# VHH binders against RNA 2',3'-cyclic phosphodiesterase: the designs that were tried, part 8

Target 1, 188 residues: RNA 2',3'-cyclic phosphodiesterase, of Aquifex aeolicus (o66967)
Amino acid sequence: MKVVRAFVGFFTSKSINEVAERIKKEVDLKIMGKWVEPQNVHMTLQFLGDITEAQAIEVIKNLQEISKKNIPFRIKYKGLGVFPDVKRPRVLWIGVSEGANKLTNLAKEVARLNAKKGIIPKNSKNFVPHVTICRIKSYDRKTLNELLRKYRTVEFGEDEVNKIALISSTLTSVGPIYTVVEEFYLGG

## First folded at step 23 (VHH)

Design j3 (from e6 with F109Y)
Fold by ESMFold2, look of step 23:
Structure j3 (fold): chain B 188 residues (1-188), chain A 122 residues (1-122)
Amino acid sequence: as target 1 above (188 residues)
Amino acid sequence: QVQLVESGGGMVQPGGSLRLSCAASGFTFSYYDMSWVRRAPGKGPEWVSTIDPSGDYTYYADSVKGRFTISRDNAKNTLYLQMNSLKPEDTALYYCARDMAEYGWGTDYDHWGQGTQVTVSS
């Protein structure tokens, strides 16, 4: 059996998929790293790590069940944040205001079903909805702090969350390649 | 099952060097960020350094920048920490950890090793 690197999530609409490019230009090399290309901008609900084909089949069954229990909902993208924290910023991300609780509940349901069947470990804490736009390699601290403050109340756009997918990733010298393994539209 | 086994600790004089290793098994090592975390006597855990899956992105706590170097060999499933110019305050139990901090779930590390002791004294 083949092992793949995978996550559960969805790709964002074109309304926000170019925010990374705009912010990259704004900071003018004072925050450097891997800025996410528009076609790769996505929401990760659960990182699965390395999974087998058998585990992928179980995840797909769980996503189908979840899609039947949920209807589409609106989210609004607002603000910027970093992980793990502002003292050690490694990734820069766009947050969610409206619909954040619904995304958190969806992510917890995904994680619970995957853990319930014993194929993926149960996650232990509350999920923070986010869309990564840069993996930071180096940064000017003043520039980063100013950027986070400037964008704290800025809304970038909105999206309808209407599907969830199992997505595999492969890191290459030209960037990540994502493959949608299976996707399900919400609707009950 | 995921296993992380640290080695290379020991006693060294101030100004000395040590190289820590962490042997990883039971998972696809090259898919994950990896971190070193230390616990000094009477203190809680302190993040030391992180390296991304490719090895191209490295991060250091201010207290160790310029003295410590994190690296990995994905072919050997091994994480390393080169520790130079050691100081008494570097005395701690050093852990290898699989890093999950970027995924929004509030847990930084999902698996830890048993640790290897580093003691810096005269």
Scores: ipSAE 0.800, ipTM 0.898, lowest interface PAE 1.0, mean pLDDT 89
Fold by ESMFold2 at other seeds, look of step 25:
Structure j3 (fold): chain B 188 residues (1-188), chain A 122 residues (1-122)
Amino acid sequence: as target 1 above (188 residues)
Amino acid sequence: QVQLVESGGGMVQPGGSLRLSCAASGFTFSYYDMSWVRRAPGKGPEWVSTIDPSGDYTYYADSVKGRFTISRDNAKNTLYLQMNSLKPEDTALYYCARDMAEYGWGTDYDHWGQGTQVTVSS
């Protein structure tokens, strides 16, 4: 049985796709790792891990249903954060101010429908909207803390969320390669 | 059906070494971050170490840096923890966990093993 590594999400607009490079330059090697290239900047609503073709078909059906029940909405990108937390920073990400609750509700609806099909059923907590810009390998703690404080009130840009997609990834030695398996435009 | 089975624990003298293993099945091991988490007597869970799918990104709690080494063999679906220079405070039940912490859902681990006991005393 063939499986793919997949997530539900969308790629960001031009307005923020170069933020990773600008911040990489600003921190000047005091935060090192894999900085996300502009073409790979995206929002993940739900990481699916390994799914079969049959499961992918079910996810696609769920996304089609969700797309018909939701209209496009604006989001504004603001602030920086880390996961899992500031004591254990593994990924650095851009947050969302305006539209964050709509993104959270969309992600929860995606997760709820997929859970009914046995795809990632153990997720009951709220989603934090985020756009990853760096997988951190090493960092200076003072630099990271100052960066997070500096950007708390900084707005990076905006997007209209008008589609959702099933995206597969292939992990390679030089980074992931993403393929849109299927996408659906939100209704109106 | 995700299964994680730890082994390699035991009793060891201070300064000694142990190598823990975790056999993974029921999922595509190479797609996931994996973590070691330990629970000492009378304490809650304490994160020990994490490794990314490629094995290139490794992370350690301050208390174990320089003494413990996490690794993985994706061809064998196995996660490892090499534990050197063991101290009495390393005494704990050590769990292998599938790590989901970077995806924004507030749940760090979605699957756990049963744990393997490490006891450091003379």
Scores: ipSAE 0.818, ipTM 0.902, lowest interface PAE 0.9, mean pLDDT 91
Fold by ESMFold2, look of step 25:
Structure j3 (fold): chain B 188 residues (1-188), chain A 122 residues (1-122)
Amino acid sequence: as target 1 above (188 residues)
Amino acid sequence: QVQLVESGGGMVQPGGSLRLSCAASGFTFSYYDMSWVRRAPGKGPEWVSTIDPSGDYTYYADSVKGRFTISRDNAKNTLYLQMNSLKPEDTALYYCARDMAEYGWGTDYDHWGQGTQVTVSS
């Protein structure tokens, strides 16, 4: 049976999409890996992993319901972080200040409805809104720690969250390719 | 359903080697980051190593770096951990885990198996 690798989320505006390039230059090879290209910069609300066509149809129905219950809202991008944690950083990301709680509630709503249909994963109350800018391959610990502290209070830009989408990804040797499977505008 | 079955553990002398395997089924193995996690007697879970879907990005705890090598064979749905220069402090139950830690939910692993015991003793 055919499956796709998918997530629920949205792509960011161009005002934030070049932060990865600026940070990459600032760290000058002391943090190396795959720095996210501007056209691929996005917010992931829920990684779904492998889903079938039938599961994708159910996710799409859930996103349509969610879009009717939510209105557009502003978010402000602030700070840098890593996952899973600073002792084992695998991804570097931009955080959210204004609107973070609304994004967390949106992600929890997505996860709750998908869980009712048996679609992965388990619901959690600790979602941290984030925009990945680098998958880290190697890093200098001092450089990373200084970068995280330097940018803690820096605002990178803002966005209006006005749609949510089911997005598929195809992993290639030159990076992931993203396809919008279906999207819905917030506002009922 | 998702199943992860570890094997290859055993008792070995300090300085010895073991190769752990993890057979994966019930999901598209090549879509996921995979990790080894160990639990030593009297201690909580300790992350050991992670590998990305392609196998190109590997990560190691400082305590095992240079001695352990994680790898995967996506055609066989199998994760491996080559463990060299084993020390008594490597004694633990080793788990294969499907890794979800990069997605912001505070949940590192959503599935793992029963583990395979590694004992390093004279």
Scores: ipSAE 0.801, ipTM 0.894, lowest interface PAE 1.0, mean pLDDT 90
Fold by ESMFold2, last read:
Parts: C-alpha cells; structure tokens; sequence
Structure j3 (fold): chain B 188 residues (1-188), chain A 122 residues (1-122)
C-alpha cells in the first residue's frame, strides 16, 4: 500500500520569506545546517507522518469542514525559538505573537478531527505556532543563546492566514520537495 | 501497528562496548526522526541521541557525546546505537523511540519499544 509523508499547514507570504537568509548571514557559519529557502517557508499545524490514500481523503474532508468554520485572521511573527529545547536545539523557528491563540485553536481542531478518524492520536498539549527557518546540524552555544535573546521581542512581519492545506513532502538528498495535495480557503 | 524492538543489551565492564539495535515495523521508517532514550533505576527518561530521516543530522546528549554513535539503515528499517567507553552511570533500560519533538506539540515521542537493558558494573 502506497503512503506519502504529509502535514497540514500553509506556506507563508513574502513578508517573512527572507528572514532565514538574514539570520543565516548574521550568524556567519556559527549555526550550520539546512536553512529554509524562501519558497519553502511554511507553518506546520500537524505533522501526519506516513498516510495512505484513504487517510488522505479523510484528512481532506476534515480540512474542508474546518475551513467552513473558520474565517481569515491576521498573525504577527515575533521572536525566535528552538525545538525541542535550548539544551537540544534541532530546529530554529520564528514564533507568533498576535493571532497565536487562533493558530493554536485551528491546529487543535485539525488534530481533534484527524484523531476522531483514527489517523493521529489526540494531542494532550497545546500547539506552539512556529515557522522553521533552519534544521540545525551544528552550532556554537554562545551564538545561539545570544541570537535567541536578541530576537526575543523582535517582530519580523505579518501574514493573513486565509487557507489550510494538506501538503506532501518528498525527502531528497538536496532537501524536501513539497506538493500541495489539496487546499481550502477559510470561510468568511 | 507501529512496532519498535530493541536488542543488543547486556552486562559489560566499565570501558566496554555494546551495540544496540532497534527493528522498526508497521510504518515508513525513513520518514521519521528516531531517538534513543534511557531510564536509569529510579530515574525518569533521559534523552540520549537523535538521528534525522536521512542519517545526516545526528544529535547527542552532553553525557554521551564522543562515546556513543547513532546510525540508521533505512533499507533494513533498523536504528543503531554504538556505545563505547561505557561507564557505570550508563546503566539503564534503553528505548528506541519515534521522535516528534520538532512539530510544536510538546510531546517528544509518540511510540516506544520495550527497551533493552544495559548494565555497566564496576
């Protein structure tokens, strides 16, 4: 049975697409890894892992229902963070200030409906809105700590969240290739 | 059903070596980050090491860096941990785990094996 690697999310607008390049230049090789290209900058609401065609159809139905029940909203990008945590930094990301609660609610609704269909178990914790800009391979700890502190209150831009999509990823030696499987505009 | 089965544990003297294996089935192994996590007697889980889907990105806890090496063979759906220069404080039940920590939900691992015991006796 054929499966694809997929997530629910959306690609960001041009307002944020150059931040990864700016931060990469600022750290000047003291944080190395895969820095996200402008066209690939996105927000993941839920990583689904490997899903079948039948599971994808159910996810698409859930996204359509969710899109009808949510209207477009503004978000503001603010601050930098890492996952899983500062002792184990694997990804560097941009956070959200304004609109973060609406993104969290949207992600929880997606996760709830998918879990109800048995695709992914219900998550027990709140989603932290984030836009990954680098998968870290190596880093200087002082540089990373200073970067996180410097950008704690910096706003990078804003977006209107007006659609959600099922997106597949194909992992290649030169990076992931993303394909929008289906997308839905939020109702309003 | 996702299944993770660890093996390769045992008793060794300080300074010895062991190689742990984790056989994965029921999911597309090559799509996921994978981690080794250990639980010492009377302690909570401690992250040991993580490897990305490609094998190109590896991460280690400070306590094991330079002594342990994580690797994977995606063709065999197997995760490995080479453990050298073992110390008594490495004594623990070692788990293979499917890693979800980068996705913003605060839950680091969504599936675990039963673990394999490593005992380092001085």
Amino acid sequence: as target 1 above (188 residues)
Amino acid sequence: QVQLVESGGGMVQPGGSLRLSCAASGFTFSYYDMSWVRRAPGKGPEWVSTIDPSGDYTYYADSVKGRFTISRDNAKNTLYLQMNSLKPEDTALYYCARDMAEYGWGTDYDHWGQGTQVTVSS
Scores: ipSAE 0.802, ipTM 0.896, lowest interface PAE 1.0, mean pLDDT 91
Fold by ESMFold2 at other seeds, fold request of step 26:
Order: structure tokens, then sequence, then C-alpha cells
Structure j3 (fold): chain B 188 residues (1-188), chain A 122 residues (1-122)
């Protein structure tokens, strides 16, 4: 059976797509890794891992249901963070201020429906809205700490969340390739 | 059904070496970050090392950097940890774990093996 690597999410508007390039230049090689290209900047609501075609069809049904039950909403992008934590930084990301609770609730509903269908395990933990801008390979600890402090209150832009999508990723030697499998506008 | 089975532990003298293996099955191994985590006697879990799906990005706890090497063979669905210059403080039960820490849900690992014991003593 055909299996794809997939997630539920959406691609960002142009308001923040260039932030990775600006921050890459600012840190001047003191944070090295794969900086996300503008066309690949996105928000992941739920990583699905490996799913079959049958599971993908069920995810698509769940997203259609969710899209009918939600209306578009505004978010504001603010601040920088890392996962898993500042002692083990593997990804650098842009956070969300306004609209973060709505994103968390949307992500929880996606996770609930997909878990109910056995596509992913149940998850009772809170979701932290984020847009990844760099997969870190190496870093200077002082530079990273200063960057996180400097940008704590910086707003990068805003977006209207008006659709959700099932997106597949293909891992290649030059980076991931993303394909929208299916997308739905919120509010029907 | 996701399965992770560690092997290669044992007793070794200080300064010695061991190579741990973790056989993965029931999922597409090449899609996931993988980690080694250890639990020493009387201690909680301690992250040791992480490797990304491609093997190009590796991460190490300060306590093992330069002594341990994580690697993977995606064709054989196997994760490895080469441990050199072992110290008594490395004595622990070593777990292979599927790493989910980068997706914003606060869950670092969603599946664990049973562990393989490493004992470093004179």
Amino acid sequence: as target 1 above (188 residues)
Amino acid sequence: QVQLVESGGGMVQPGGSLRLSCAASGFTFSYYDMSWVRRAPGKGPEWVSTIDPSGDYTYYADSVKGRFTISRDNAKNTLYLQMNSLKPEDTALYYCARDMAEYGWGTDYDHWGQGTQVTVSS
C-alpha cells in the first residue's frame, strides 16, 4: 500500500514569508541549518506521519467537516521560539499572539477527529501555534539566546486563517517538497 | 503496530566501547526523527541524542558529545548508538524512542522500546 508523509496545515501569506531570509542574514552563520524557503513557509496544525491512501481519504472527510463548522479568523505573528527547548534547539519558529487560542482549538479538533478514526493516537496536550523558519544544524548559544530575547515582542505580520489543507511532504536531498493534497475554505 | 527493540547492551570496563542497535517495525522509519534516551539508577529520563530522517542532522547532550555517535540505516529500519570512552556515569537503561518534539504538542516521544542495559564498572 502507498504511504505518504503528511500533515494538516496551511501555507502563510506573503506577510511573513521572507522572515527566514532576514533572520538568516542577521545571525551571519552563527545559526546554521536549513532556512525555510519563502514558498515553503507554513503552519502545521497536526503532523500525521505516515498515512495510507485510505487514511488520507478519512482525513480529507474530517477536514471538510471541520471547515463547515469554523469561520475565518485573524492571527498575528509575534515572537520567536525553539523546539524542543532552548537547551536542545532543533527548530526555530515564529509564534502567534492574536488568534493563538483559535488556532489551538482548531488543531485540537483536527487531532480529535483523526484520533477518533485511529489515524493518530489520542492527544490531550496543548498545541503551540508556530511557523518553522529554520531547522538548526549548529548554533552559537549566546547568539540564539539574544535572538529569542530581541524578538520576544516583535510582530512580523498577520494572516487570515481561511482554509485548512492536507499537505504531503517528500523528503529529498535538497529539502522537502510540499504538495497540497486537498484544501477546504472555512465557513463552507 | 509500532515496535522498537533495543539490543547491544552489556557490561564493560571504563574506557570501553559498546554499540547499541534499535530495530524498528510497524511504521515508515525513514519519516521520523529518532532519539536515544537513558535512565540511570535513581534518576529520571535523560535525553542522549537525536537524528533526523536523513541522518544529516544529529544532536547530542553535552555529557556525551565527542564520545557517542548516533546513526541510522533507513534501508534496514535500524537506529544505532556507538558509545566510546564509556564512564561509570553512563551506566543506564538505554531506550530507543520515536521523536515528536518538533511539532508543537509538548510530547517529546510517542513510542519507546523496552531498553537495553549498559553497565560500566571496574
Scores: ipSAE 0.810, ipTM 0.898, lowest interface PAE 0.9, mean pLDDT 91
Fold by ESMFold2, fold request of step 26:
Structure j3 (fold): chain B 188 residues (1-188), chain A 122 residues (1-122)
Amino acid sequence: as target 1 above (188 residues)
Amino acid sequence: QVQLVESGGGMVQPGGSLRLSCAASGFTFSYYDMSWVRRAPGKGPEWVSTIDPSGDYTYYADSVKGRFTISRDNAKNTLYLQMNSLKPEDTALYYCARDMAEYGWGTDYDHWGQGTQVTVSS
């Protein structure tokens, strides 16, 4: 049976889509890797990994249910962070200030329903809202630390979260290619 | 279901080499970041190395840089760790793990193998 690599999330508005290019230029090759192109900037609420067509149908039903129970809300993008941690930085991301709790609750609801259907194990940890802008291959530690400190309180823009989607990704040598499988507007 | 089975451990003298393997099944191996994690006697887990789905992005703990090389063969669903210039402090149970650390949920690994023992002693 065919499987696809998929996640639940949404693409960001133009308000922050250019941040990766701006920061890439600012660090001037002292942080190298795959910087996310504007059209690919997105928020992942739950990475699903490999799912079958049958599992995708169940995820879609869960997203439809969730969309009816949630209304659109505003978020503000603020600060930079890394995963897994500053000693092991693999991805650089933009954080969320206003609306972060609503995003965390939305992600937990998505994860709960998908776990109930056996699509992915339940996770008891809290979700940290984030928008990845670079997968880091190499970096100058002083430059990264200064970047994180400089942007700790900087707001990059805002967005209205008004939809959630099942998105598939195809991994290529030049980066992921994304396809929206199905999307639902919040508020039913 | 997801299975990760490590092999290739053993006893070796300081300065020696070992190559660990991890056979993966029950999931699409090529979709996931993979890690080696070790646990020395009486210690908690210590991250060793991570490799991305393509094999192009590799990461190493400072204690093993230059001595260990992570690799993968997606056609064989196998993860490898080449360990050279082994030291007594490398003695540990080595686990293969499916890595989820970049997705914001605070959980670094969602599946582990049972491990393979590496013992470095004179």
Scores: ipSAE 0.822, ipTM 0.902, lowest interface PAE 0.8, mean pLDDT 91

Design j3 (from e6 with F109Y)
Fold by ESMFold2, fold request of step 26:
Structure j3 (fold): chain B 188 residues (1-188), chain A 122 residues (1-122)
Amino acid sequence: as target 1 above (188 residues)
Amino acid sequence: QVQLVESGGGMVQPGGSLRLSCAASGFTFSYYDMSWVRRAPGKGPEWVSTIDPSGDYTYYADSVKGRFTISRDNAKNTLYLQMNSLKPEDTALYYCARDMAEYGWGTDYDHWGQGTQVTVSS
């Protein structure tokens, strides 16, 4: 197998890395699944799926170009949401308020360059910035609805987005293992 | 060059069973969430079931829960849907799809098969 499972993104700062543990305690087993450990909390801008070494080289070149043309910016983490939707909740995530549009534009730029090189198909839809805190296996509907309502306007912290990375994941029986393949600081 | 090919459809009486298969090629099947989606005549797509890369996380539409079982064999690059206690309402063209719904882009599926017909009538 000469491919890796990869995504473009960045790991979050300490300001929100423990939110998954706090929410896990609050729901007290009424939402079960894989709660993300502090060291694994990250933002995915673009999931790449399976890429070859040659494709990874092209992604790295694209990220270098993007890093030179973008300046660091602040984001604020706010609210909880689910994907794909509240009728089919598979992942629970922390949203972004301040800086969300800049993250969306950054993600679209990454997607555009990688699609131009044929690494992934084009996607013209807008990106919703999010930090996954739990992959849901089972849940109590009332508990989930109350949690989403309670946290709708809660701010969890902030971050400076100052770098972008190609990150590979190795799927194991205990969960993913993440490796930074290459990272670039924004601002050239 | 992602290719998804469904098979195993057919005509069965109410209460019967069928097992659908989806052969995947052109990508590393074990890296992706996979879904079954169906389209009844004259209607839009309806999500049926999703399974994660490991097979440990499975999800079902309320309409099929308890009757359908999604599974995968990563060594054979194959997705399955065991369909029991079939009802006339299950009549549809069934597609397997590569699922991208968890990544924030509003795109549920990035590749589809051509579908296999299931008809429940007698």
Scores: ipSAE 0.827, ipTM 0.906, lowest interface PAE 0.8, mean pLDDT 91
Fold by ESMFold2, last read:
Structure j3 (fold): chain B 188 residues (1-188), chain A 122 residues (1-122)
Amino acid sequence: as target 1 above (188 residues)
Amino acid sequence: QVQLVESGGGMVQPGGSLRLSCAASGFTFSYYDMSWVRRAPGKGPEWVSTIDPSGDYTYYADSVKGRFTISRDNAKNTLYLQMNSLKPEDTALYYCARDMAEYGWGTDYDHWGQGTQVTVSS
C-alpha cells in the first residue's frame, strides 16, 4: 500500500513567517542550513511519519473530534531554541510564551487519540511548542550561543490558533512540499 | 512491526576500523531521521551521530567527529556507521535508533535495535 509522510499542525500567520529570513541575514552565514521559506513556516504538533490511507482517515476523524472540543486561542511567539539541545543543535526554532499550555494540551490530545488508534506510540511526555526556522547543517558555536541569549526575551509576534490540519510532506532535493490533506476550524 | 537490526560489531585493536550496518524494516525508512547511540558498561545512552532522510544533513558527537561517518542507503533500507581510528573509549554496545528529537516531545528515539557490540582492546 501507498503511504504518505504526514504531520498534524498549522501554518503560521504573517506575523512571524519572515523571521527566518531576518535571522538568516543577522547570522551572516555563521549558521548555515535550510532556512524555512515564509510559505512553509508552520507549527508541527505531531509528526506522524509514514501513514496509510486508512490511518489518514482515522487521523482526520480524530482531528474533527478535537476541533469540536476546543475554541480558538491566542499565542505569543517568544524566544529562540534548538532541538535536541544546545550541545547537538539540529533545528533552530521560535518558542511560545502565552498560550503554550493550551498548545501543549492540544498536542497531547492529538497524540492520545492517534496512539489509541495505533498510529503512533503512546507518549507520556509533554510537548514543547515550537516553530522551526532553520534545519542547521553547520554553525559557529559562539554565534549560536549569542543568538539564543539575545533572543531569550524577544517577542516576535502573535497568532490566533483557530484550526488544525493533517498535512502531508513530499521530500524533494530543493526542500519539502506541503499539502493540506484536511483541516478543521476550532469551535466546530 | 518496526524492526532495526544492527550488525558489524566485533573486537578490534586501537587505531582500527569497523563498519556497522542497521537493517530497517516495517516502516518507510526514507521518511525518518536515523541515529547511532552507544551504551558503555555502567553508563547511560550516549548519542553518536544522526542523519536526515536525504542523507545531506549529518551530525556527530564531539567525541567521534572526524573519525566516524554516518551514511544511509534508502534503496536498501540500511543505515551505516564507518568507525575509523577507534579508541578504547569507543567500546560500547551500538544501537540503531529511529530519531524523533526534532518534534518537541522530549523523546529522542521511538524505536531501537538490539545493538551490536564494539570492543576496542589490545
Scores: ipSAE 0.828, ipTM 0.906, lowest interface PAE 0.8, mean pLDDT 92
Fold by ESMFold2 at other seeds, last read:
Formats: structure tokens, C-alpha cells, sequence
Structure j3 (fold): chain B 188 residues (1-188), chain A 122 residues (1-122)
């Protein structure tokens, strides 16, 4: 059976897509790993993992329904964080201040409809909006802590969330290749 | 149906070595981060180690760093944990887990195995 690696989300605007390069230069090799190229900067609302073509069709139907029930909204990108947590930093990301609750609600609706169709189990926890800029391989703890503190109140830019998409990824030796399978503009 | 089956546990003396395996089926193993998590008697779960899909990014709890090595063989759909210089405090039920921690939902693992018991004593 044929499957694809997929997520629901959207690509960011030019306002923040070069932040990874700026921060990479600032830390000067004291945080090393895969820094995200501008064309790959995106927000993931729900990682779906491996899905079949039949499951992709159902996700697309769910996204169309969701797009009709939501209107575009503004978000502001602010601050840096890590997942899973500061003791175990694996990914460095840009957070959201204004519009974060709308993003959380959108992600929960996506997860709810996909769980209702049995595509992925419903998640009971809150979603934290984020845009990954580095997968960390090694780091100096002092440098990382200072970076997180320095950028806690820094705003990086803005975006309008006006569409949601099913995006597939192909993992390659030079990084992921992303393909928009289907996208829908909010507002029907 | 996602299945994770751990093996390789047993009794070993302090200072000894043991290698755990986890056979994965029912999903595309190479798409996912994988973790080892342990539960000692009377304690809750403790994260041990994580490895990314490529095997190039590995992460360890401070308590095991330098003694344990995580690895994977994507062709065999198998996750491994090489445990060296074992201590009595490493005694625990060791679980293989599919890791979801980087996706912002606050849930670190979405599937677990049944675990394999490691006992370090004389």
C-alpha cells in the first residue's frame, strides 16, 4: 500500500522566512543543526504522519469544510521557543502572540475532524502555534538560554492566515521537499 | 495497526552491558522520531533517548549520556538502545515510543510498546 508523509498547515510570508539565517549568524556555530531554508519555512497545524491516498481524500474534504467556517485573520510572530522543552531542546521555533488563540482553535478543529474520520486519534491537549527555524544537533546551553531570553519580547513580523493546505513531504539527504496537495482559502 | 515490540531485557550485573531492540510494524517507521522511555519501580516515566528519522540526530538524558547509545535500522524497522556501564538505578521497564514532541501539541508520544524489563543487580 502506497502512503505519503503529510501535514496540515501553511507556508509563511516573506516577513519571517529569513529569520533562521539571521539567528544562525548571531549564534556563530554555538547552536548547530539544520537551519530551515526560506522556501521551507511553514507552520504545521497537525502532523499526520503516513497517510494513504484514501485518507488524504478525507483530509481534503475536512479542510474544505473548515475553510468555509473560518475567515482570514492576522497573526504576529513573536519570541523564540524550543520543543520538547528547554532541558531537551530538539527544535528552535518562532512563536505567535496576536492571533495565537485563533490558530489554536483552527488546529483543534482540523484535529477533531480528522479524528472523527479515524485518520489520526484526537489530541486532547492544546496546540502551541510555532514556526520551526532549526533542528538542533548540538548547542551551548548558555548561548541557547541567552538567545531565548533576548528574543522573548522581539516581534519578527506579521502574516495573514488566509488558507490551509494538505502538504506532503519527501525526506531526502539534502532536506525535505514539500508539495501542496490541496489548499483552500478561508472564507469559503 | 501500529505495533512496537521491545526485546533484549534481562538481568545483568552492575557494570555490565545490554542491548535492547524494538520491532516496529503497521506504520512507516522511517517517517518518525523514536524514543526510549523507562519506568523504574515506584516512579513515573523518564525519558531516556530520542533519535530522528535519519539517525543523524540523537539526544540523551543526562543520567545516561556517555553510557547509552540509541540507533535505528530503517531497513529492518528496528530501534536499538545499547546500554553500557549499567547501574542498579537503571533498573526499569524500558519502552519504545513513537515521538511527536516537536509538533506543538504537548503530547510527547502517541504509541508505546509493552516494555522489556531490565534488572541490574548481583
Amino acid sequence: as target 1 above (188 residues)
Amino acid sequence: QVQLVESGGGMVQPGGSLRLSCAASGFTFSYYDMSWVRRAPGKGPEWVSTIDPSGDYTYYADSVKGRFTISRDNAKNTLYLQMNSLKPEDTALYYCARDMAEYGWGTDYDHWGQGTQVTVSS
Scores: ipSAE 0.817, ipTM 0.905, lowest interface PAE 0.9, mean pLDDT 91
Fold by ESMFold2 at other seeds, last read:
Structure j3 (fold): chain B 188 residues (1-188), chain A 122 residues (1-122)
Amino acid sequence: as target 1 above (188 residues)
Amino acid sequence: QVQLVESGGGMVQPGGSLRLSCAASGFTFSYYDMSWVRRAPGKGPEWVSTIDPSGDYTYYADSVKGRFTISRDNAKNTLYLQMNSLKPEDTALYYCARDMAEYGWGTDYDHWGQGTQVTVSS
C-alpha cells in the first residue's frame, strides 16, 4: 500500500518567509546547508513519518475535530535556535514568543489524537514552536554562536494561525516537494 | 512494527576497526534521520553520529570525529558505522536509533535496537 512522508503544520505568511535569505546573506557562507526557500517556510506541529492512506484519513478526521475547537490566534516570531542543541546543531530555526503556549497546546492536541489512533507513539513532552530556516551541513562555531546571541531577543514578524493542514513531502533529486493534502481553517 | 537490529560488534585491540550494521524493517527507512548512540559501562546514553534521509548530511560527536564514518544504504534498509582507530573509551553497547530530535518535541529517539557490544581492550 502507498505510503507518504507527512507532517501536520501550516505555511508561514510573508512576514517571515524571507528571513532565511537574509540570514544566509549575513553569515556569508560560514553556515552552509539547505536554506529554506520562501515558499517552503512552514511550522511543523507534528512530524508523522510514513503514513498510509488509511492513516492519512484518520489524521484528517482528527484535524477537522481540532479545527472546530480552536479559534485563530496571533503569534510573534522571535529569536533563533538550533536542534538538537548548540553542541549538535542540525537545523537552525526561528522561535515564537507571543502565542507559543497556544501553539504548544495545539500541537499537543494533534499529537494526542493521532497517538490515540496509533499513528504516532504517545508523547508526554511539550512541543517547542519553531520555523526551520536552514538544514545545516557545515558551520563555523563562532559565527553560529554570535548569530544565536545577536538574535536572542529580535522579533522577526507576526502571523495569524488560522489553519492547520496535513502536508506531505516527496524527496526529489532537486529537493523536497510539499503538497497540502487537506487543510482546515480554525473556527471553533 | 518497527524493528532495528544491530550487528557487527565484537572484541578488538586498540587501534583496530569494526563495522557495525543496523537492519531496519517495519517502516520506510528512507524517510528518517538515523543515529548511532552508545552506552558505556556506568554511563548514560551518548550520541555518536547522525545521518539524514539522503545520506548527504552527516554529524559526529567530537569524541569520534575523524575516526568513525556513518553511512546508509536505503535500497537495503541498512545503517552503517565504520569505526576506525578504536580506543578503550569506545567500549560500549552501540544502538541504532530512529532520530526525531529536530521536530521540537524534546524526544531525540523514538525507536531503538537491542544494541551490539563493542569491546576495545588489549
Scores: ipSAE 0.811, ipTM 0.900, lowest interface PAE 0.9, mean pLDDT 91

